VH-VL binders against Protein cereblon (ohgt). Designs and how they scored, part 19

Target 1, 230 residues: Protein cereblon (ohgt), of Drosophila ananassae (Fruit fly) (b3m1f2r157to386)
Amino acid sequence: LSRVPGVDYLEHILFPGEVLPFMIDGSLFDDEMPGLDGLIFGVGFPLMQPPEDNPHKLYGVTCQVYEKGESGRQLVFYKSRALQRIVINCDDIQGPPQYIARNPTSKCFSKVKILPEYFLPEPLKCVDMGSMSRFRDIPSMRDKYRRYQLSSTPWPADACQEYAYEEIVERARKKLEIHKIDTMPRCPIQLSFWLVRNLHLTEKMMRLTFLTDSVNTRLQLIGSTLKEES
Key: E = the ipSAE of ESMFold2; O = the ipSAE of OpenDDE; V2 = 0.75 times the mean of E and O plus 0.25 times the DockQ between their complexes.

## First folded at step 4 (VH-VL)

Design v1 (framework fv_roconkibart; at its last look DockQ between E and O 0.02; V2 from the best seeds 0.00; counts 0 for: pae E 17.7 > 2, placed apart)
Fold by ESMFold2-Fast, scan of step 4:
Structure v1 (fold): chain C 230 residues (1-230), chain A 124 residues (1-124), chain B 112 residues (1-112)
Amino acid sequence: as target 1 above (230 residues)
Amino acid sequence: QVQLVQSGAEVKKPGASVKVSCKASGYTFTGYYMNWMRQAPGQGLEWMGWINPNSGGTTYADKFQGRVTFTLDTSISTAYMELSRLRSDDTAVYYCARDEVTLPYGSYEYFDYWGQGTLVTVSS
Amino acid sequence: DVVMTQSPLSLPVTLGQPASISCRSSQSLVHSSGNTYLHWYLQKPGQSPQLLIYKVSNRDSGVPDRFSGSGSGTDFTLKISRVEAEDVGVYYCMQGTHLPYTFGQGTKLEIK
């Protein structure tokens, strides 16, 4: 970790789902301070800064403390888990509830923007078929609806999505030892981050997979990497 | 605060089965793998396999495949190891230990906490 | 199975002196993620094993700074800069990169 007694930035990229352990000198806690159990704080990545137009902001993640252990007489060990991708305003601005702690031992707060995770379950359906969907459930019009759907949708979206997921699973299985596959999530958002954590990606690929808001794009980038090595 | 408490010593006849329990406390039981190891008297450690408390999925070392079964009771945060068709060479101290793997966001690391051990003696 | 070989198997040491234990694997322990899953455990007499070092060089919570781990690929070392009475026990290296997980045969550290 970067700073003592707490953590406010990390020299490598941490993806959602990863564990970030840290230690704090217990003598720094007042008896009146609430414990850190369940605390959410922000961690920034200096090597992964926003564009030059926003030099005062850092990409990062939110982390939540999930376990506390005792270590020696004064040292307290904590484990936290990364939850969400964020952009941190490096300027310290107090003002909860819109801000979270920058450092687990700090009383200073920074405003963060939680980055979205977009997943399109039917990316191959380009046209809203509302005008024709009413014919789907009418037996005498079912053929017309089906022909219209087939002519306006170049590929069955459900089959394509299922195929893409199964293909990625199969390629990951070939590249990773079987015991790790049992923790592989079914949710595409969680899967995209799980794959990054279990693959040795180049720095460029790590940045690309972290920066995209599109889960579909992240999975495609990862899938491309698996195909190049497999 | 994290503790793994195992059941007491067992004495069994060859051909019998033994079921050892491991009760977890001080952490989210379903967030970590539970691994089982054994150590014959005066010998080294041997890994037997693991169970995923979140999914119930199991992996067994080939040497024990077909004789060992790992099960869970999540309502009491307890894992079980049952070894059947016992032989004299199964005499050992059996340990449970948690793997630093957090679910559903899995990434395994190491065994950070171990149970106190359960001595299983198999004799005629 | 990956074979883990420790040396020495018996390590008599004078209090306050340094100690070093070697661990060699029959295969590379570098995982597809780039991590190296080589860990060190200490089993004190009559007790269960306890974690000392994880992923080659990281000290577990509460482990004194006199313990250090190093190495890469297939060759690893655990060092104790100044041995204390509480360090007596059997030290095991373990690999978690390949299934099944395997342990070294153990190094018994005892005071002369």
Scores: ipSAE 0.287, ipTM 0.662, lowest interface PAE 4.0, mean pLDDT 77
Fold by OpenDDE, look of step 5:
Structure v1 (fold): chain C 230 residues (1-230), chain A 124 residues (1-124), chain B 112 residues (1-112)
Amino acid sequence: as target 1 above (230 residues)
Amino acid sequence: QVQLVQSGAEVKKPGASVKVSCKASGYTFTGYYMNWMRQAPGQGLEWMGWINPNSGGTTYADKFQGRVTFTLDTSISTAYMELSRLRSDDTAVYYCARDEVTLPYGSYEYFDYWGQGTLVTVSS
Amino acid sequence: DVVMTQSPLSLPVTLGQPASISCRSSQSLVHSSGNTYLHWYLQKPGQSPQLLIYKVSNRDSGVPDRFSGSGSGTDFTLKISRVEAEDVGVYYCMQGTHLPYTFGQGTKLEIK
């Protein structure tokens, strides 16, 4: 996969719920593969250092294509959404590791472990956000559109009832107001992933949060950063 | 051609703040981490931290935590370094440098392009 | 923090003669990935640092083959087979394996 200009999918951490545009060469997919719509693929974060107790691990997310478009230069533009956090044991990788390079030259395979937490339901659903829908494919408005989309993505109801996070939400809202961000997911799982990116946390905190398998702990970590800045 | 052009020299009083800019061109700005270093007169190089222009995420060296702030204006491919509560020992040339990563090694590697440097002089 | 120690700090060299700079780290620079992120920079007088060698032994683009890097673990060496006038400046080793990234003190190469 080739990254769209302005987006680096390999050098930063992605979180479930994020919308990811890709430009890929059709040669990456065999004709025998099922339609690209709905295709699930992995995005690795090779720059994310694994914890000391888990050496030689590659972390990433699964992504699902939900829209295909044509772009110039014989490239196909794909829109995808991150679904689940994953971890790969590097020892299990079959084939050359170039798959995680910016321009992979070959394919490789590996066993993937899905990390805990809910994945996005209905990943192929295109949410009509009214006037915001027109900004879907505008690079300068992509992030704003993404934020609205994330906030509108449904999560299991039981997940929303598991945690007390009102205080964290309020603190986050205040902080984000400065950035003119007024939309926030209501579900704590979604929120825990959404906040990490939208609060512009340190890379260290982003990594720490990503590696945390507990929603409550993630929110607490994020909340702690908000307290320190207040 | 990749270029990093920094703002001009600054003279500041102790206790003041300075903000240095680094304008990038010739590559996708959001695709590479931007690092900041400084060099006191006649001294070696000191790494200050980095910012991810895509996510806005930052990492600061402990020495500068609480005094330094990295920011971005992605619309003009510019990174900023602000150092507050300046003191005489902050007098240095400050550099921005692009981080080059060779995947899939899984680590930040080296700085392949540097700005021309910005002299910041702190004097009473 | 990882301490990078260079030797010598001053290196007067006659043109055409070889030069060698040592860099030692306080801990191993072997990354969990198996890679060693030790790099060499040259700062010519009045200029910004420029990359010479990355990952112990790889020459950056445009760097003459008279420059070579070697080493492993905690001991590294930069060699110049035949010093030229344009090689004058301060050489720095840098480790990129551990945070925070740290530099050596620098070695000032001068022509005798």
Scores: ipSAE 0.013, ipTM 0.485, lowest interface PAE 11.1, mean pLDDT 79
Fold by ESMFold2, look of step 5:
Structure v1 (fold): chain C 230 residues (1-230), chain A 124 residues (1-124), chain B 112 residues (1-112)
Amino acid sequence: as target 1 above (230 residues)
Amino acid sequence: QVQLVQSGAEVKKPGASVKVSCKASGYTFTGYYMNWMRQAPGQGLEWMGWINPNSGGTTYADKFQGRVTFTLDTSISTAYMELSRLRSDDTAVYYCARDEVTLPYGSYEYFDYWGQGTLVTVSS
Amino acid sequence: DVVMTQSPLSLPVTLGQPASISCRSSQSLVHSSGNTYLHWYLQKPGQSPQLLIYKVSNRDSGVPDRFSGSGSGTDFTLKISRVEAEDVGVYYCMQGTHLPYTFGQGTKLEIK
């Protein structure tokens, strides 16, 4: 579990890689925290229904501030980027959470659990495992790297052929503007979130894709939607 | 299939107000800033400001501060720009444009999708 | 405000010949993230502006190889190696590093 210094509500689901712009009262961080550059905070989705067995969980993402601007009188504009999916026990929330769209005026804290990202790479000639090795040397990522490494263990060739990223990419290409295709990530984890951001998914499908820890399953869910629209 | 569809041309008298709509489709409306630009006939582009669709926070270029108001209706994915106390030199084509392409670890800070433009003519 | 100065403002070009457009900013466009948010747009007659080059040198999808962007800091250049009839329009540079966002004056490219 990790503790996040700030937790706010967001009215819709935000996926890793999305930008979350917001404004806050400039006095909240000017004295003891003379800016928010690099700050990591949590955003919860109170309107997303939790899984049936867990009605008291709040799902969300961590976000990191990467840009500060100037907006209005006394209000400070920031841009942040969603990093990781999280889940929060509502009983762990300390302070009154507020919607980030309403310019939060109070501090709110909680312990969070970072949700894993499991994947099965393409057949044995893939090199996706090499791209994940950079996480093994980062202490906060060590447990996640072990999970990703286990999910990368080769399956028998028959089973591995059922997961084809190229088919999903080709179907998505028909739905997207040309310059967006050039920005499509090669990493399957990033690709799954990128596709959700750039496709017209229903609220039900967005919930299902957010709650899914398996990258392969997430891509299959997205791919099924593309087949019905072609 | 990102699209920004703006409301139709307007003719106004000096001193009136105009409200231009920009309906977005094909993306998560609240995930990207909405920017407004204008272009007087035969002239270059001028940035008017933006609105944060999550917070409702706005930034206006100093030239328009006090005369322009950006608003949203997130239930129909629509942004609005209202310009008050119109004068003849406000005659221009007004554009909405999306600000950000989200990528892992970065953004591009450019306008990748533009509305078709709305001609506002101010004459007596 | 960051002033973006384009040169030339009018550019008549013979078909098949190269063209070059300069854009200078009054201050560095290198953002604290290390990125340089200098972009080029083309507005063809009667159309909305369209993205041509983003972040100095990256072509938008579908932009021909004859377009290239270069530069750093405060000085930037858009080059067209062989001008075609479809390239007619007004070219704008734009900076997205500093608020307010600002555009160059535009360069009208015409076939002579």
Scores: ipSAE 0.000, ipTM 0.417, lowest interface PAE 17.7, mean pLDDT 74
ESMFold2 (binder alone), look of step 5: mean pLDDT 91; pTM 0.930

Design v2 (framework fv_roconkibart)
Fold by ESMFold2-Fast, scan of step 4:
Structure v2 (fold): chain C 230 residues (1-230), chain A 124 residues (1-124), chain B 112 residues (1-112)
Amino acid sequence: as target 1 above (230 residues)
Amino acid sequence: QVQLVQSGAEVKKPGASVKVSCKASGYTFTGYYMNWMRQAPGQGLEWMGWINPNSGGTTYADKFQGRVTFTLDTSISTAYMELSRLRSDDTAVYYCARDEYTEPWGSYEYFDYWGQGTLVTVSS
Amino acid sequence: DVVMTQSPLSLPVTLGQPASISCRSSQSLVHSSGNTYLHWYLQKPGQSPQLLIYKVSNRDSGVPDRFSGSGSGTDFTLKISRVEAEDVGVYYCMQGTHLPYTFGQGTKLEIK
């Protein structure tokens, strides 16, 4: 994965979907140097704890440049967007620790692992089997329905409601401006990252939401934070 | 061609709220963070926080947390700063300024363009 | 919070003579990227602040070459090689490496 000195390490966490703008001194480009348009590069987060399997690895994201402009200071302005969570192998980092390169791009990271995003639709919603729901309103069948419901779901009804997808969305709506709500993604994976970007989470909560591969867990963590405030 | 134009001076009583506007032109409004600063008469500059016009995400300095709110109207490229429960020591010129970084969690560069300032006087 | 200390706070100078302003930070301003986010602003009487120097030594567009910035780590200097009447105002250093952003107390440059 490519490196762009000056932006390839951030002291804070950048989540997928966020824009990372950066400036490069135009004098560092030769006529023969290609621009950074469309470049995919890695950004690491030294403040994150290393992965369990190797203390020399660094959490981060991939970013892709999508826009270029010029400023009045002979600087070339770029906009990039974070796309995927990654783990960077620091043992494989090539090049000097100082960014003395005349060109803005340095040697590639030799090894990165793209982290997956897992989502299970409504896994915490209380199970209501269609065939059994017909019995809940019949007094003589109410005990049978209750016993079936208790045996078929490990979660109490209150817990299921608190972690329901729709409940989290509605709690977020209470804290966010109308213009933000209009931009809320429908995809749960993107929504989980959008909520982290648009809610003021503690540093601890940002780390926890970044580290999980489970979208459902990320949403639960966000939901628990919203419940404390409401 | 980049300009930030702020609303006019305000006089408020203690306990009231004030809302200052900052209208941007000459650039892509959602491409840059908007920062807010204040300066009491004859005193130095104090950073209040920022808002990301792309997402609406905000960060407030601890001193102002709970009293200040930053909002946007992207249809007219305008940012707003509302300060509530005003005290006499809130008397200051309030500035908006453009910042190149878009995320409140990263290290940040510099304020390249500033609004002209809005004087808010709090007196009884 | 990072404390920014400027010296002197008042700087009377004669037209055409050089001037120098010091700025010290309570902790290193070197970012993990290798950049140092130390910037200088000028506030002329009755005006908003304007950017002069960014990232220690880079002049903003339209800023005369008589202005120069230098320094590293925690110690920084703004120099004016020959002061002109239009240079009158309050100079502020600012750090952008650590949240919250913090400013020095200001140095008032005035003509004798």
Scores: ipSAE 0.000, ipTM 0.398, lowest interface PAE 17.4, mean pLDDT 75

Design v3 (framework fv_roconkibart)
Fold by ESMFold2-Fast, scan of step 4:
Structure v3 (fold): chain C 230 residues (1-230), chain A 123 residues (1-123), chain B 112 residues (1-112)
Amino acid sequence: as target 1 above (230 residues)
Amino acid sequence: QVQLVQSGAEVKKPGASVKVSCKASGYTFTGYYMNWMRQAPGQGLEWMGWINPNSGGTTYADKFQGRVTFTLDTSISTAYMELSRLRSDDTAVYYCAREDYSPYGDYEVFDYWGQGTLVTVSS
Amino acid sequence: DVVMTQSPLSLPVTLGQPASISCRSSQSLVHSSGNTYLHWYLQKPGQSPQLLIYKVSNRDSGVPDRFSGSGSGTDFTLKISRVEAEDVGVYYCMQGTHLPYTFGQGTKLEIK
């Protein structure tokens, strides 16, 4: 678990790789604004809070400042980029909600757990919902199976289909404008997040792709939206 | 894609309050300041203030301080302007406008405006 | 408050002829950053204002090159090299250097 300076709330889902610009009022500092280059801060998404979990627990991302903008009317502009999916332990949040524009002056901190990104070079055969019933009989998997069964947002049936990585990439290229194709990442982990940003997915699909720790599953979910029907 | 849609025209009596809404779509609502302006019939534009949707922080022009309140409902990407103790000279078209910026300070302008809401105050 | 004064307030122009609008501020609009936050907006009849020129001389995307802005400190000018029918409306200068933001009175451009 890491402790980060402050937590901000965002009313939409931000995926790793996305740019989050923000501004700070320079008039808050008498002579010199604190250096923000490389600052890492947490951003939480109230929309991602699961009903069966602690109601104060948040899903979110870490963001890192990578560029400083020019000062406008007493305003200093920054670019940050989302890096990792996190869970914010709200029981460890101190004080009122934090806002991005006030992060350098904030004394409030939250403990976060960085969520892993698992990728297997070869696609795995998906386990459908019917076959998941066998997990009920395995003690270590029984709670995960029960939680999934009680979820108000079940996996789409076609999300369990196996899609080859290259097939997903090629299908995505058919839906994207030429100028965006050159910005497509080669790393499957980054690609999975980039595809969510650029393919105009539904809110439900964005939530499902954010919640999975499996890059293969995320690509399969995305691939299900890219299938071409004759 | 970027669009600001305001609520419909209102007719009020002196002393009443009016609340105008501005629903944003097509961009990250918390990434841009929302400004409010008004324009009396046949007159020029007058700035009323701004709200920062990221922080909820507001700045009001002195003329309106104490009579105007800017609020937000971030769950529906909507900003509100409430003007109280209305007078006949508050009759105007009220506009919301997004204040754009670049990380390099290349532009900091009202790039998108709502369609305007006519508020008529008459006895 | 910074007072913005436009001249003329009424500008009848023949199609194809040049037009010029002056805007003067009661205080310097140069920000401590070196930027000058003077912008020009056009309000066409029955429409909301739209951005034409930002920071003195920069044309907004889609704005024809017949529009140009110039000036420094407290004196600014918007020029249209050849007026077209679609240019009819009220032009406003606006300063964003000092709070509160203030607008000029507006210049109504009409075709003769």
Scores: ipSAE 0.000, ipTM 0.390, lowest interface PAE 20.8, mean pLDDT 73

## First folded at step 6 (VH-VL)

Design k1 (framework fv_temelimab; at its last look DockQ between E and O 0.72; V2 from the best seeds 0.00; counts 0 for: pae E 6.7 > 2)
Fold by ESMFold2, look of step 6:
Structure k1 (fold): chain C 230 residues (1-230), chain A 124 residues (1-124), chain B 106 residues (1-106)
Amino acid sequence: as target 1 above (230 residues)
Amino acid sequence: QVQLVQSGAEVKKPGSSVKVSCKASGYTFTDYYMHWVRQAPGQGLEWIGAINPSGGSTAYNQKFKGRATITADKSTSTAYMELSSLRSEDTAVYYCARDEVTLPYGSYEYFDYWGQGTLVTVSS
Amino acid sequence: QIQLTQSPSSLSASVGDRVTITCSASQSISYMYWYQQKPGKAPKAWIYAASSLQSGVPSRFSGSGSGTDYTLTISSLQPEDFATYYCQQYNSYPLTFGGGTKVEIK
């Protein structure tokens, strides 16, 4: 539903929060593009396998330029950061897309659809537990309170497991190097993308984590790879 | 049509090394973890380790730490397991196995396809 | 490391008998997985996620259990069920298997 002035190809999946450096031909600078600072453009992943029900879609991210460098007079170096997951109808692409790593030499435009990010906090924290609510904040009763909460909720047990956010965070902290832990975001949406960047997922898992709009489901999928070493 | 085809049986001397290969076909090699499991004669199954073929990251059973090396070659869709400093108790059939992840996107992980096995015999 | 204790280690039963194999984990796990292995062959996935049958597995097989205690049941034993059955956990590394249960007919 948004128009993006540039759409280029990238041979691998880029997740929101990642940095994408690139260079472009300085001859593309004119009245319409005197510089690229703050520019938002699209990057599509032509080698990613789309879901079966969306065969003509190109998935990607928006990127925003935040830094200009110097790389000689012909090519101008930029840094950008991925912001949002998008999907592009290939029929909407105006101009021939080029791989961004090969220094695009022409303009390419498209309409894009911004994919949603939704996160439902643990539903059990919002359910009135009656007299058991008085035990919610008592550390020695926390496990008993949790078990009662699960047994009294109308939601299926596997749906409640999908919302087990905090346990996944703790398992991730045990598997990651200390310097990476210092950069772990607190926002669940950003955390889900950060985890996929810092864990070694298979390409199937990378596609699945990118394609889901549910942050809860994305975290559950990531959590399946966080086996404790015991 | 998923197939995992392993290299042939080997006879080795104590103290030497063996490298077993596992050629994958019928699926996208980089989509799945590959595991190695062994079975000594008359014994049960023992997990050795795993590799993510996409980036080459590995996990090992601590029992084999320092002796086992698991690698993968994306261009040939082949995983390898090398075991060094062989002992007679390393005599076993060595299997590669594919790690399947299914609904709900990671709640169920199991070995859905196995190679035919490679007998490694260690004797003087 | 999670230890899996299978019982019995071996059993002999008649065709048509109901057979139950148990697998007990040293700590709570999410799901148990089961493999069938014929002599000289690689293991085959048999039951996943405690109770779901792999495609091609006869309906006389069933799995059940939760927490630490899991079972595999054959409701009416057939001659082709001669095999060794292994339970497995995927909760923690190292991945571990039960010691196996050899099922013999007769």
Scores: ipSAE 0.039, ipTM 0.609, lowest interface PAE 6.7, mean pLDDT 78
Fold by OpenDDE, look of step 6:
Structure k1 (fold): chain C 230 residues (1-230), chain A 124 residues (1-124), chain B 106 residues (1-106)
Amino acid sequence: as target 1 above (230 residues)
Amino acid sequence: QVQLVQSGAEVKKPGSSVKVSCKASGYTFTDYYMHWVRQAPGQGLEWIGAINPSGGSTAYNQKFKGRATITADKSTSTAYMELSSLRSEDTAVYYCARDEVTLPYGSYEYFDYWGQGTLVTVSS
Amino acid sequence: QIQLTQSPSSLSASVGDRVTITCSASQSISYMYWYQQKPGKAPKAWIYAASSLQSGVPSRFSGSGSGTDYTLTISSLQPEDFATYYCQQYNSYPLTFGGGTKVEIK
């Protein structure tokens, strides 16, 4: 657990990789801080309902300041980038949480837990198919090999298909072409967050995705929303 | 409880437009896609289009050739479907339907709640 | 678009009968959904994800299938089950429904 200064609140969910411009009316940050460049602070999402198994939790992200701007009205703008998903125990917040939630400009400090990013390997890749395994890494034989695995593995085919994130990527690509977006991150973790930002998901799906620690599961959730246009 | 309440029956002339409303309650309006489906008398179901009330993005059945416009008002939790250049073949009961994504056993999208339907009659 | 063909279009059955409705897709789909509709009423969600029953649906109903072929089965038909059933795909736009199967009293 790390102590994060200057916890603020947003009504909308931010995902790692997003940029947050904010205006500081009252110093969100302690004047005694040596510099704001590179400062990491926490942003909470009070409107996000935690899972039933996690009561009294506040979810959010860590943000890092990377640019300072001046507005003509003596207001200082800071640009920050969201880095990691976090969860805060409300009991660890220094101050009245209820008051802070209603007054997002209030300064508070809290210990935060960084949420993990789990990458689960594709189940089919973990299955030793003996002599057939030599074809797994041959592009021209990949599909044939996969079909063989699917037919030979004693588990539901649907379970295997859920891990086919390549198809999800392709569907996402097609959908985003309409919006003239043709670049996607290659890293699955980054991709999962990037897709949430660039696809028109419901708030429910965004929250579900945010609360999901597994990259594979996030991609599956996102993938479920991607439909082909015929 | 989740409720979708639609506007009343409409009688329209060919070439005119109709706008049907669907007021949602009992859930967070912006958390679910809203779909529109119609059913001609004695016929099956036909999908018209959908909207994400959160961002306003829409999808349409190309069969309607741009005649259908779906909108949503977050402040009133109301979705709208407007159909222009009405024809006799557009006579049908029009339904709004909420698109549910079911967890935790996976994500499945289906219409879990429906409005009561709005009869639109197109006659000369 | 994905075409869904239901069979039969209509059937007559008696209370207690086993009823099977099929839905065939023109291409492989991930999941099939089923709705029940009674005259003058809106459709009701009945089976989702091919085999999961909507809340409130009796256990005598079941769904199965994969790929292009799906089935809805009523193990023992009850009086309240007389209705029209529709299959639906959410695999690609435009979303499409089957033509419906009307289950009538024999």
Scores: ipSAE 0.023, ipTM 0.593, lowest interface PAE 5.0, mean pLDDT 81
ESMFold2 (binder alone), look of step 6: mean pLDDT 91; pTM 0.932

